# VH-VL binders against o27280: the designs that were tried, part 340

Target 1, 266 residues: o27280
Amino acid sequence: MDSMNVPEVLEIKRIVEESESVKTFIFSWDFRREVRPGQFVMVWDFRDEKPMSVSLIDPVRSEIGISIRRVGEFTDRVHGLSEGDLLGIRGPYGRGFELMGRDILLVGGGIGMAPLAALADEATARGMRVDALVAARTADELLFLDRLEAAGVNISTCTDDGSCGFKGFAHERLLTLEENHDMAAVCGPEPMMFQVMRILDERDVPAQLSLERYMKCAVGICGQCCLDDTGFRVCAEGPVFWSQELSRVREFGRYRRDPAGRRVPW

## First folded at step 14 (VH-VL)

Design P18 (framework fv_azirkitug)
Fold by ESMFold2-Fast, scan of step 14:
Structure P18 (fold): chain C 266 residues (1-266), chain A 121 residues (1-121), chain B 107 residues (1-107)
Amino acid sequence: as target 1 above (266 residues)
Amino acid sequence: EVQLVESGGGLVQPGGSLKLSCAASGFTFRTYSMYWVRQASGKGLEWVARIRTKANNYATYYADAVKGRFTISRDDSKNMVYLQMNSLKTEDTAVYYCVRPSYYEGYFDVWGQGTLVTVSS
Amino acid sequence: ETVVTQSPATLSLSPGERATLSCRASQSVGSYLHWFQQKPGQAPRLLIHDASNRATRVPARFSGSGSGTDFTLTISSLEPEDFATYFCQQWESFPLTFGQGTKLEIK
């Protein structure tokens, strides 16, 4: 049948500027190749290939959207493209989010709201109650607020500088929210996700967290993907992991690896 | 709260001009294409004009009935959409609605209250 | 241009009854057909988008079905506030076009 490992050259159908640094690129998509929130695709600009989370899944319109933050040479080139230009898309890949229960919490930081926005669409379409905590450094870096509001999502915001909503970090805002949820989904900077996970664990809310660094492992580029902690290893395709899978990984939220493989604090 | 507030409607004579304004609030205006839709008394709805975002070079589109006479424009710094109506005809008499589409533009999501334009001698 | 036609022009029913409203497109619009409710003196309100997807905060008694050229809006049990004019609209091709409306009135 269809192969996920062969890139298709697709025309950019529409471009939406989400913020000064983020654009969503929309493509026609053949949904015989199913896509779930939390999965990613490899985006190829005919020079380099990078993993990008799918931020819009619309089988009725036969469209997917990919939200890309401008952070380097590849993304700068892609941001320079226009409607009608071509990109190579391969996938989808990785383990997506699972929806459970009636009431869910989404906690997103920066571009981490991209895969969570796709999840919010699916959850609201199923009739679930969705609460979203959207975090960023400043108000102009908060993403998808209008899209989430239009979908009927109950939104809380926080910014480091206090320019919108609560002044502080996502986990500090979460501590001021006393609500029951059947599950949570979290995506953003790893230190943020670690702090949020700890609070959700104390509240007995099962959480799923999306880790960008495991996207390449999920496509088999680096072989087996292992989280190495003193005495323990967790192997999974990612990028989505349950909080129970991450609770035994000391590296999560505390340390990262440099190109030489050495532990470096966040 | 998401709001679209139209203004500028009124009575004009055939051949006259009128400029409608739409003040948007409660959402990130610059990321949305904006539309004008009209409705004559006892008639159905009719799409009039569309303006895209900066990412799409503010491209504009018009219904054949108004092409060459009407101009849609926007000012993102003021969260405003405009409809400049020239060479008005009696058949342009209608309530004019400023409309926001769905986030990725596939259906009409938010409508203003409308402003009445009457073209009569 | 894609012409959209609604039937009947007027439908007279009582509260508690089931209402079925029809919309036909002159050529296939896939699933890109939307339904709006309009009360006198008010702007249209989105009810159903993309043939069968109920808009946010729209009561469960409203449902849509169909694809291609034939579409139906169903109100399972009419409430007094449901007596209004209903419009369908296609978004498959420009110019965007609306039906002429079906007026739902009390018997």
Scores: ipSAE 0.582, ipTM 0.792, lowest interface PAE 2.0, mean pLDDT 88

Design P19 (framework fv_azirkitug)
Fold by ESMFold2-Fast, scan of step 14:
Structure P19 (fold): chain C 266 residues (1-266), chain A 121 residues (1-121), chain B 107 residues (1-107)
Amino acid sequence: as target 1 above (266 residues)
Amino acid sequence: EVQLVESGGGLVQPGGSLKLSCAASGFTFRTYHMYWVRQASGKGLEWVARIRTKANNYATYYADAVKGRFTISRDDSKNMVYLQMNSLKTEDTAVYYCVRPSYYEGYFDVWGQGTLVTVSS
Amino acid sequence: ETVVTQSPATLSLSPGERATLSCRASQSVGSYLHWFQQKPGQAPRLLIHDASNRATRVPARFSGSGSGTDFTLTISSLEPEDFATYFCQQWESFPLTFGQGTKLEIK
């Protein structure tokens, strides 16, 4: 609608508590502005603006959903809001996931299941078979299991503490699954995504991975906009990348940048 | 798999009280808002009460016909929702259904079998 | 309050015939109108949500249409098990309101 990308002030229509630390905020949306799974919006609380992945895309109800984990001052304030309160929404931004083939594997860790839940809805609507590996530290932190089951998704779970499903990490569970998927989509902590990518690459499964830390780069508010010393920039292409692109990025899964731009291990 | 089981219905005199219970199973109860809907014999359905999740501070809403007399509550640790009915009137005679809405609350998805409440002398 | 009115109160038809049930809202409810089927002694069963979307395990012969204030539930070819009471319900505003029902009975 607005070519200047000015935030639109929208009313919070519904709030759903996904876990003790995650809430989904639902807004009415005019789908003349298309939204695709894997894209994000800038959420403005009239003090700060932060990027958030779109977790629900519902053209039937003319609604979008944004799932937010409570991790700091901004998210604490947003979690304190009620239905009827207002937030500024700008976007969508970034490149969405591409779907191909007949079957897809989703591998999500924690809040990384949010954009993958939206992708699951689109894949099932397209007639694809969807298998999801949902990983978290504990059973209480597994997200969207009821939503995924309702959509017809085949679910495998793993928790670090063994409280639900396989005891261990996502990549360890993946090694025990007999995989034969046309593609995969992966979202979660970068070290997890790196390990999962390696396994999928060995199995010749093309994968797309969402790098949440680079969503600010996609809207031009990050400092350096680089993934490694080669000068590869994510601002034009991210946050979703094919595994083939990430296999040659030395920082992926090994390092992140602090506010001073220094390389810090995961 | 998903199931809602109501209990606590029965015969009571006008001015009396009853407490209805609804036991939920087969889904993550704490993430769903919950409703009570009633139906008098040979009549249509009538929304009675609504309770939201912790995200909305367990906000409660009531139909005008029951405001001040009925109280909806929930216990997420037990997967239970309740309806405390006070100062009952003959007009409250109905089958009471415990209802789960769709995941993001837009339509009624799952209904219990209902429990009959009869208010008569 | 948004009043929802169904017509006719009773519809007498034979198996194999097409049934058309109407629901009218006193003010616009957008597409937030749902249809339920109820058989004697049973809880209501969701058929159609958001005007036109068929619920899980609902046969293809059921379809919904409409927006704003005027909505229709169509059963393209009646089966014996379809003779039941049908309710429409709006979810645009609180209080949530239901129609009084349309009873489908065998002619």
Scores: ipSAE 0.237, ipTM 0.682, lowest interface PAE 5.1, mean pLDDT 87

Design P2 (framework fv_azirkitug)
Fold by ESMFold2-Fast, scan of step 14:
Structure P2 (fold): chain C 266 residues (1-266), chain A 121 residues (1-121), chain B 107 residues (1-107)
Amino acid sequence: as target 1 above (266 residues)
Amino acid sequence: EVQLVESGGGLVQPGGSLKLSCAASGFTFRTYDMYWVRQASGKGLEWVARIRTKANNYATYYADAVKGRFTISRDDSKNMVYLQMNSLKTEDTAVYYCVRPSYYEGFFDVWGQGTLVTVSS
Amino acid sequence: ETVVTQSPATLSLSPGERATLSCRASQSVGSYLHWFQQKPGQAPRLLIHDASNRATRVPARFSGSGSGTDFTLTISSLEPEDFATYFCQQWESFPLTFGQGTKLEIK
């Protein structure tokens, strides 16, 4: 058994094109290393290492999946790989989602549906009722709709341009949905998550939110993840946080940190 | 609703050709590998062909019994998968099913209604 | 190629009885063994995937077990609609192969 901090070189077993810009890479996995939805791994292409959320957890088939959006040099190289090629994987890292109750809501924006898809699989396997609000700029950027449908998830969609489902933003669509959930999980662009969190808080629905910028905090390299909170900095293990923790952070949904630690508007 | 509707079956003479079509609806077709499976009357099921997605360069695979005679293809813009059958033999007589696998592959999830191909003189 | 063999070829039982259907692979297929139900004039319907996982909307009376080369499909208490032909299928290696089927008949 490898240490969690040592990369294991794994063969890409399957590649699935989720969209023009997103692929899921599937690997055989030894589940003696436990993996929970909401956790991430470090993906190493033998040149650079980047954190990626785990999007598929399948102990029956002994497989994990990692969904990667093409956004730069590292991800362009990884997207150029084929089945049979090798990648280094270490982890998992970070705090995963916790399931509670019987009726849950998932709200995902773009690639943020990746960790939520893994959570949906676990929730439906436990017999929970799952409602998912899937949001994107355009229809082509909506992810995992067929996978969620196959799992028995009740799906609502919205796109900024109206090309699929409700025309508008996730929080606007959420206002038109029923309010009776035991918990929610949210992942997507920070401004979207902030607006969704406020609505869920008003409905007294406990919510967990996954923040990509906190993945480095979970592996102990977190200087840039610290946020101001009523005049002082707050830094906590991520990437998943409860909404009550984030509601007291002045920066959440309004500012981000650049590499120098400066506050920058979204 | 997820549907696969086959067409193009019929009676053909030995040595003849037929092209089967499968119209997919209710899901994102381009994301799935697609398969053809056949069943002769009162017999078991037999895998015939597989076509992969764009991410896997549209790779094709065939059962030995049909290799060199059958060609599977797809048109993602039309949500169609095809099976071109050439040099047909009487033993190719079967109901042909268009089949979608599970989302990340590994088991057959959705089957069409089937289309009957009869090769007889 | 991996050959899968089903037994018995035909099983005659009455409603309310327990049915046990066997599937044997010529080499290990791990847990990559699936079960399908087929009624006359219909396409096959997935019942159990990956040895023991019941497909969506399949009744709880259906269960699967086994790994490696020996697999079993069990129907705990037969309903009238369960009298059909059952096929097992391996997905460990290509070519994909199916058993010849077990036909459940009303006694």
Scores: ipSAE 0.687, ipTM 0.848, lowest interface PAE 1.7, mean pLDDT 89

Design P20 (framework fv_azirkitug)
Fold by ESMFold2-Fast, scan of step 14:
Structure P20 (fold): chain C 266 residues (1-266), chain A 121 residues (1-121), chain B 107 residues (1-107)
Amino acid sequence: as target 1 above (266 residues)
Amino acid sequence: EVQLVESGGGLVQPGGSLKLSCAASGFTFRTYDMYWVRQASGKGLEWVARIRTKANNYATYYADAVKGRFTISRDDSKNMVYLQMNSLKTEDTAVYYCVRASYYEGYFDVWGQGTLVTVSS
Amino acid sequence: ETVVTQSPATLSLSPGERATLSCRASQSVGSYLHWFQQKPGQAPRLLIHDASNRATRVPARFSGSGSGTDFTLTISSLEPEDFATYFCQQWESFPLTFGQGTKLEIK
């Protein structure tokens, strides 16, 4: 068995178009290397390597899936691939989601539904009641609705433009939903996650939030930008954090870091 | 409600042609591989044809019994899948089902009600 | 071509009894074997996918087991509506193939 830090060259077994901008790439996987929802892998196209959340975990079929949004040169090249083509995959990395209780709320924005879709599969397999709030700017950017429905998930939608479901933002829709959940998991744009976290805190619902920015930190690439004012390594435990941990991070929901490590507003 | 509705079945003479249609509703049709499966009276089920999605270049596959005679196609703008049947034989007499593969493919999860095709003189 | 064979052809039982239906593949299909129920005049209904996973809204009395070449569908306590024909189907290789069916009938 090879180290998880060495890229394994895998054949693309299947490709599914989730939307005009998102594709899921499915690979055979040896589950002697355990993968949990909320973890990510490094995807290597033999030129560049990027972190991608695992969106499908299927030990019965011995498959994993990685959902990739087309946003730049690397992702454009990967989207140009076909079944039978090869990609390097290294991992998994990072802290996955923890499940507890009987009822879970998932709140996903755009591609943030990818790790939450894998979590929904695990939660339903454990017999949990799963409510998902799926948010996007427009109807065509809502992801995994058919997959979630097939898994028995109770789905609520919202779009900024009102093209599907509630017209408005995720946090506005959340205010109109029942308050009773044993836990929540949230993934999406950081400003959305911040607003959702505040509502869940008021409802005393323990929440886990997945932060894309900390994926590189989880594999030891990040240095200075992951230290708080007292010198603690916040990023070492990512990308999934409990809301109590994030409430102490001043940058969460307000600022991001550019490639030079500078603070820039969302 | 997820639904598949077949049409176009009927009585046809050997050597004739028939085109079956299947209207899909209640799901994102363009993301699913679609299949045709047939069943002769009192007999078992037989896979006939498969069409993949745009991501896989609309690749088509056929059972040996129908290869060269049948053509599967789809129109994602209309949520339709079709089966053009040419050079029909008496052995093609069956109920034809339009079938959806599961999300990410691997098993048949939604079936239409079926449409009867009778090939007889 | 992977040949899938079901046994018995007909199984006669009474309501309340346990039913055990067998399916054998001519070569290994891993766990890529599915079970369908068909009532007269109706389309097949998915019961179990990937050997042991119960489909949505299928009652808990239905269970599947097996891997490789030998598979079993079990109905723990027969209800009147369970008397139907059951088909197994492999998805390991193309062409996709179905068993001949097992007819479950009232004794």
Scores: ipSAE 0.707, ipTM 0.856, lowest interface PAE 1.5, mean pLDDT 89

Design P21 (framework fv_azirkitug)
Fold by ESMFold2-Fast, scan of step 14:
Structure P21 (fold): chain C 266 residues (1-266), chain A 121 residues (1-121), chain B 107 residues (1-107)
Amino acid sequence: as target 1 above (266 residues)
Amino acid sequence: EVQLVESGGGLVQPGGSLKLSCAASGFTFRTYDMYWVRQASGKGLEWVARIRTKANNYATYYADAVKGRFTISRDDSKNMVYLQMNSLKTEDTAVYYCVRTSYYEGYFDVWGQGTLVTVSS
Amino acid sequence: ETVVTQSPATLSLSPGERATLSCRASQSVGSYLHWFQQKPGQAPRLLIHDASNRATRVPARFSGSGSGTDFTLTISSLEPEDFATYFCQQWESFPLTFGQGTKLEIK
């Protein structure tokens, strides 16, 4: 257990450019330390440490992958690394997704497709029918389409600008999809997830939603990891929550909090 | 539909040159390492060349049998991979396949139909 | 270089029978061993990757096993379309190497 809190220095085995702003970093991993879809790790560049969802889990190849979007100083530095360079990784942390039934819907927005791609791999390996709704602002920001197709996933796309698939938002596209599912998993911007959750609730489809909120720690209680009314800590009790748990959180889908705990509109 | 289509094969005399082309469609070509694999009549498969993606500076690798004579290249804007073959020998006679690796590399998952290269006088 | 050797060179069986094809590497390749099927005039088709994982749209009668240096491809009950040449290939080290092939022919 203690070894989970100490970063292991790992060599970057491969780097895949998923898009202009997203790269997947692949590491050899000892699967005596189990990793489940929906869990995250702390990535340490020897200056700063940030939480990143695990996007590839491959016990056969003894590899994990971590997909990182370029959004600031830390991620800019990490994106500048090459195969053979070193990163510190500790974890995994958090609750992963739970699979149930035979037919699953995945709804991902932007980098939110990262943990869902790992879930898609597990679901297809279990023989489940997987439908994925992949949403982004533009076609160039849609992630993992070739990977999902190779896994046998049924893919629907939507872009805000209409450059690929349905023109509009994920929840608008979801309204045009006629198939019923035994469960859904959702990850992306909170406003998107809130709207998708409402539709799934009306369809009586149990949904799990992953909250990739800003965090400062992964092994202790901190205010920035807490959800408002519930007292849940994303790093300890999340990041995956059932829709019934999130329905009690007044800030879900309405506003977020910055590092100082202040409300910021979506 | 994921597809690879080779062209440029034919008959050439020993010492001659040929340039093979491979047109990729149905996937995001720029994110995949691309390979050439050949097969002589009635014989096994032999890896020839590899080209990596932009993330790895388009690094190239060759089998010892073709080093210094063959050059693999790619044009991501056209979804093309090429194999320039110089100083051809009779033992280079084979069907040449354009091959895509799996999404995160490690096995060959999509093969073209192949193009025949015959080196003979 | 890692040499990959297949046996037998030719295997004569009847439809409905079980086929067992062997592949041996000169040094450990872990689980980085793949199997391909090739029919006359066609490109190779991926059957099994990483020793035991069946590729997409490959029938359930095909299975792979093994690790390290010794690997097996099994076809539980041969169908007429299964009579083809089968190649194994290692991806542990460069240069990438293939076996010489096992030809499955009808008895």
Scores: ipSAE 0.701, ipTM 0.852, lowest interface PAE 1.4, mean pLDDT 88

Design P22 (framework fv_azirkitug)
Fold by ESMFold2-Fast, scan of step 14:
Structure P22 (fold): chain C 266 residues (1-266), chain A 121 residues (1-121), chain B 107 residues (1-107)
Amino acid sequence: as target 1 above (266 residues)
Amino acid sequence: EVQLVESGGGLVQPGGSLKLSCAASGFTFRTYDMYWVRQASGKGLEWVARIRTKANNYATYYADAVKGRFTISRDDSKNMVYLQMNSLKTEDTAVYYCVRGSYYEGYFDVWGQGTLVTVSS
Amino acid sequence: ETVVTQSPATLSLSPGERATLSCRASQSVGSYLHWFQQKPGQAPRLLIHDASNRATRVPARFSGSGSGTDFTLTISSLEPEDFATYFCQQWESFPLTFGQGTKLEIK
């Protein structure tokens, strides 16, 4: 019986509509429990519990924010809540991002911009130059552009359909951008992250990538183990990994597991 | 670039009405709470009104000095916020600023250039 | 309502000097105190929010400190463009209230 493992019931202080499908929920937070960009919390609606990345960390206001995309029954219920309603929050959990050097590239796809927005705030507060490549399928799915601009971030956009910015995928846009960064942080769909990682590896830019599927391992519940190129099981605390840790993981960006445990292409 | 541009100011007699408009550009207008703040010539700043977003049912709030006389409204499809001013008094004479609340609320981060309202006979 | 009072009303200094402006609230506002700069004929510009957080693109010479009822805005070395009126403003309670302003003028 550890107070860290028991959900704390918190009042929704504020709700911001980031898009038609994404809302940010803001709660008062006691920063005696440290929170770092790239960490997540378990959100409990008194019926189901789901991991959600922390998208706002504000120790001056004693607040955290959690950005949630509407994708199923749980998230649909949470989206129906109002300011003043209650949610259970456990955490934070997981390994967060590490910052190094003087300049950083952020590459985010869809809701993957949520943990990167928190990282952008920390990087700019440290005086780093921050370049962000924000990718989505359509213009209305591009997230946090106003927030990033307000933080002094240099923004590039791309959409699959060409409705905003460069027409194409994140990795295609990245090939047209400056190659000179001390590090990168990447979060989004695994196929996108895999392609971006390959380009950054060729440029000798060390990158950290956030993998949603490893959030279970960070909480200490039963997660999936990966087989590397040597056949060994790889089990590590996530969700953030350096690119060199992932370069030998056979399944990253290439395969997922079906219900029978077989590797299938994304 | 982020901009707020006010219009609709002018000279009006006591007891008259005037509607101010504010055109927003360069940001996702529908996600921000919007405010009106006024300033009499050479004097301090005074908060007038607030309107919240759709997520908060477009809730409105007013300073006591204008309650019952002024109405704030917004049209997210046009990126506009308005201030309908009725039963105007000479003490309402001021430059009226359209102001944006910060992304997660809590401070004013963007101000329009202001529009002058003069209430005089 | 929470009354916010600034001092001094006018501060006369030369370029290169350090400026210290004070703001006091009639009751605790925590850290929900913000600073604005206003030049004649212009709208106010956000400098510092939440007592000590410098707004984007505001020069490093501007800093804020304080909590509760007593707050300070410091300009470490005045530049010619810094001569303006400065306002503090609380966001702890509605109605939102501003100080009366401190005018920084060239000696």
Scores: ipSAE 0.484, ipTM 0.764, lowest interface PAE 3.3, mean pLDDT 88

Design P23 (framework fv_azirkitug)
Fold by ESMFold2-Fast, scan of step 14:
Structure P23 (fold): chain C 266 residues (1-266), chain A 121 residues (1-121), chain B 107 residues (1-107)
Amino acid sequence: as target 1 above (266 residues)
Amino acid sequence: EVQLVESGGGLVQPGGSLKLSCAASGFTFRTYDMYWVRQASGKGLEWVARIRTKANNYATYYADAVKGRFTISRDDSKNMVYLQMNSLKTEDTAVYYCVRPGYYEGYFDVWGQGTLVTVSS
Amino acid sequence: ETVVTQSPATLSLSPGERATLSCRASQSVGSYLHWFQQKPGQAPRLLIHDASNRATRVPARFSGSGSGTDFTLTISSLEPEDFATYFCQQWESFPLTFGQGTKLEIK
């Protein structure tokens, strides 16, 4: 009997509005079920179930947080909930980030900052020097800047429209940053992650990247969780992968799959 | 830099009114609940009022000592929080602090410099 | 209301000595207990939040411990700037309540 496969109905303890389109939902959590940055849970609204990365891990308060962007019917319904309402949570699933060395670069795009914010908390608690490159389309879509600053993280921002920080994409900003790091962690839109990975590989910086696109298979049974040409399952072996593993995947950064399994360009 | 700057304090007669203002800067104001905490000279700290975010329908809460006399409000477009104080008593004499909690609430993280309110004849 | 009480009311110590300050809650507050330092004429400064987490830029000599109803703030080796009033505060239940303070003064 595996208690992680049965949803636990939890009360929404707190809601933080991170932006117009993103909210963080906070729940009491029994840390006899360990949770690590980079892992995800299945969120059930009693109609549909979706995978969500854990964005806050607080064993002192016995709380976890899940940050959700409004992008469709499920997330729109969840955004309509209030403190005191109930959601089903099962998990955690997947492997978490591994920390190594003395300094780390975080590169996050949009909601991809969610799992990286949890990682930033752990890295700073370990005494690591943390630099974060936070990217979004506009200033209003930059996430967790206040939280990262409070944790002692050194922040660089970039926006596509130039409304905050560097005007341009994450990889373009990264090219202007000459600091070396012992490792990096990257999460965001797949085309962004592909470009960032290439630069980090050229600089010989080992990087871990979180792939959210295949999190629909929470227990590793579904064949659609496999990466193209590699044959391993994201939900069983990820969602966090080292950059050297992803450099061999033909689809990474170029194509995605629709529900029928067809390759479609980003 | 994160800052909270209070204004509006002063000397007022018993039964009078004052409106305190707090200007917030250096953080995303709309995502934080905001609080007022007071301290009488040489005394301990006392929570006064709380206002929640838009996500929580701007719900307000008050200490029993000020219920029905004080009103907390906010204007997210101006990054301002206010405390309207009516029917002031000599017991309301204190330094009033505008306070921001931690990112996910749960502790008082950032304090303003305070503004002195003296209720005396 | 959850009442929090601090002891002692006054601690007279010399620089270099270890200070131990106590805070007791009338009912369990879990780990939702915070410590503040206040110097005359200044706003309170957060030192420790959630029983044991040191706030940003707070020196390593400050540490917090405890859970439930009994909490301790320890200053391992007092510096001259540490002589101030210290308050504990619970965030388990509303109304939020503070201890009466412990004044740390030079012997």
Scores: ipSAE 0.290, ipTM 0.698, lowest interface PAE 5.1, mean pLDDT 87

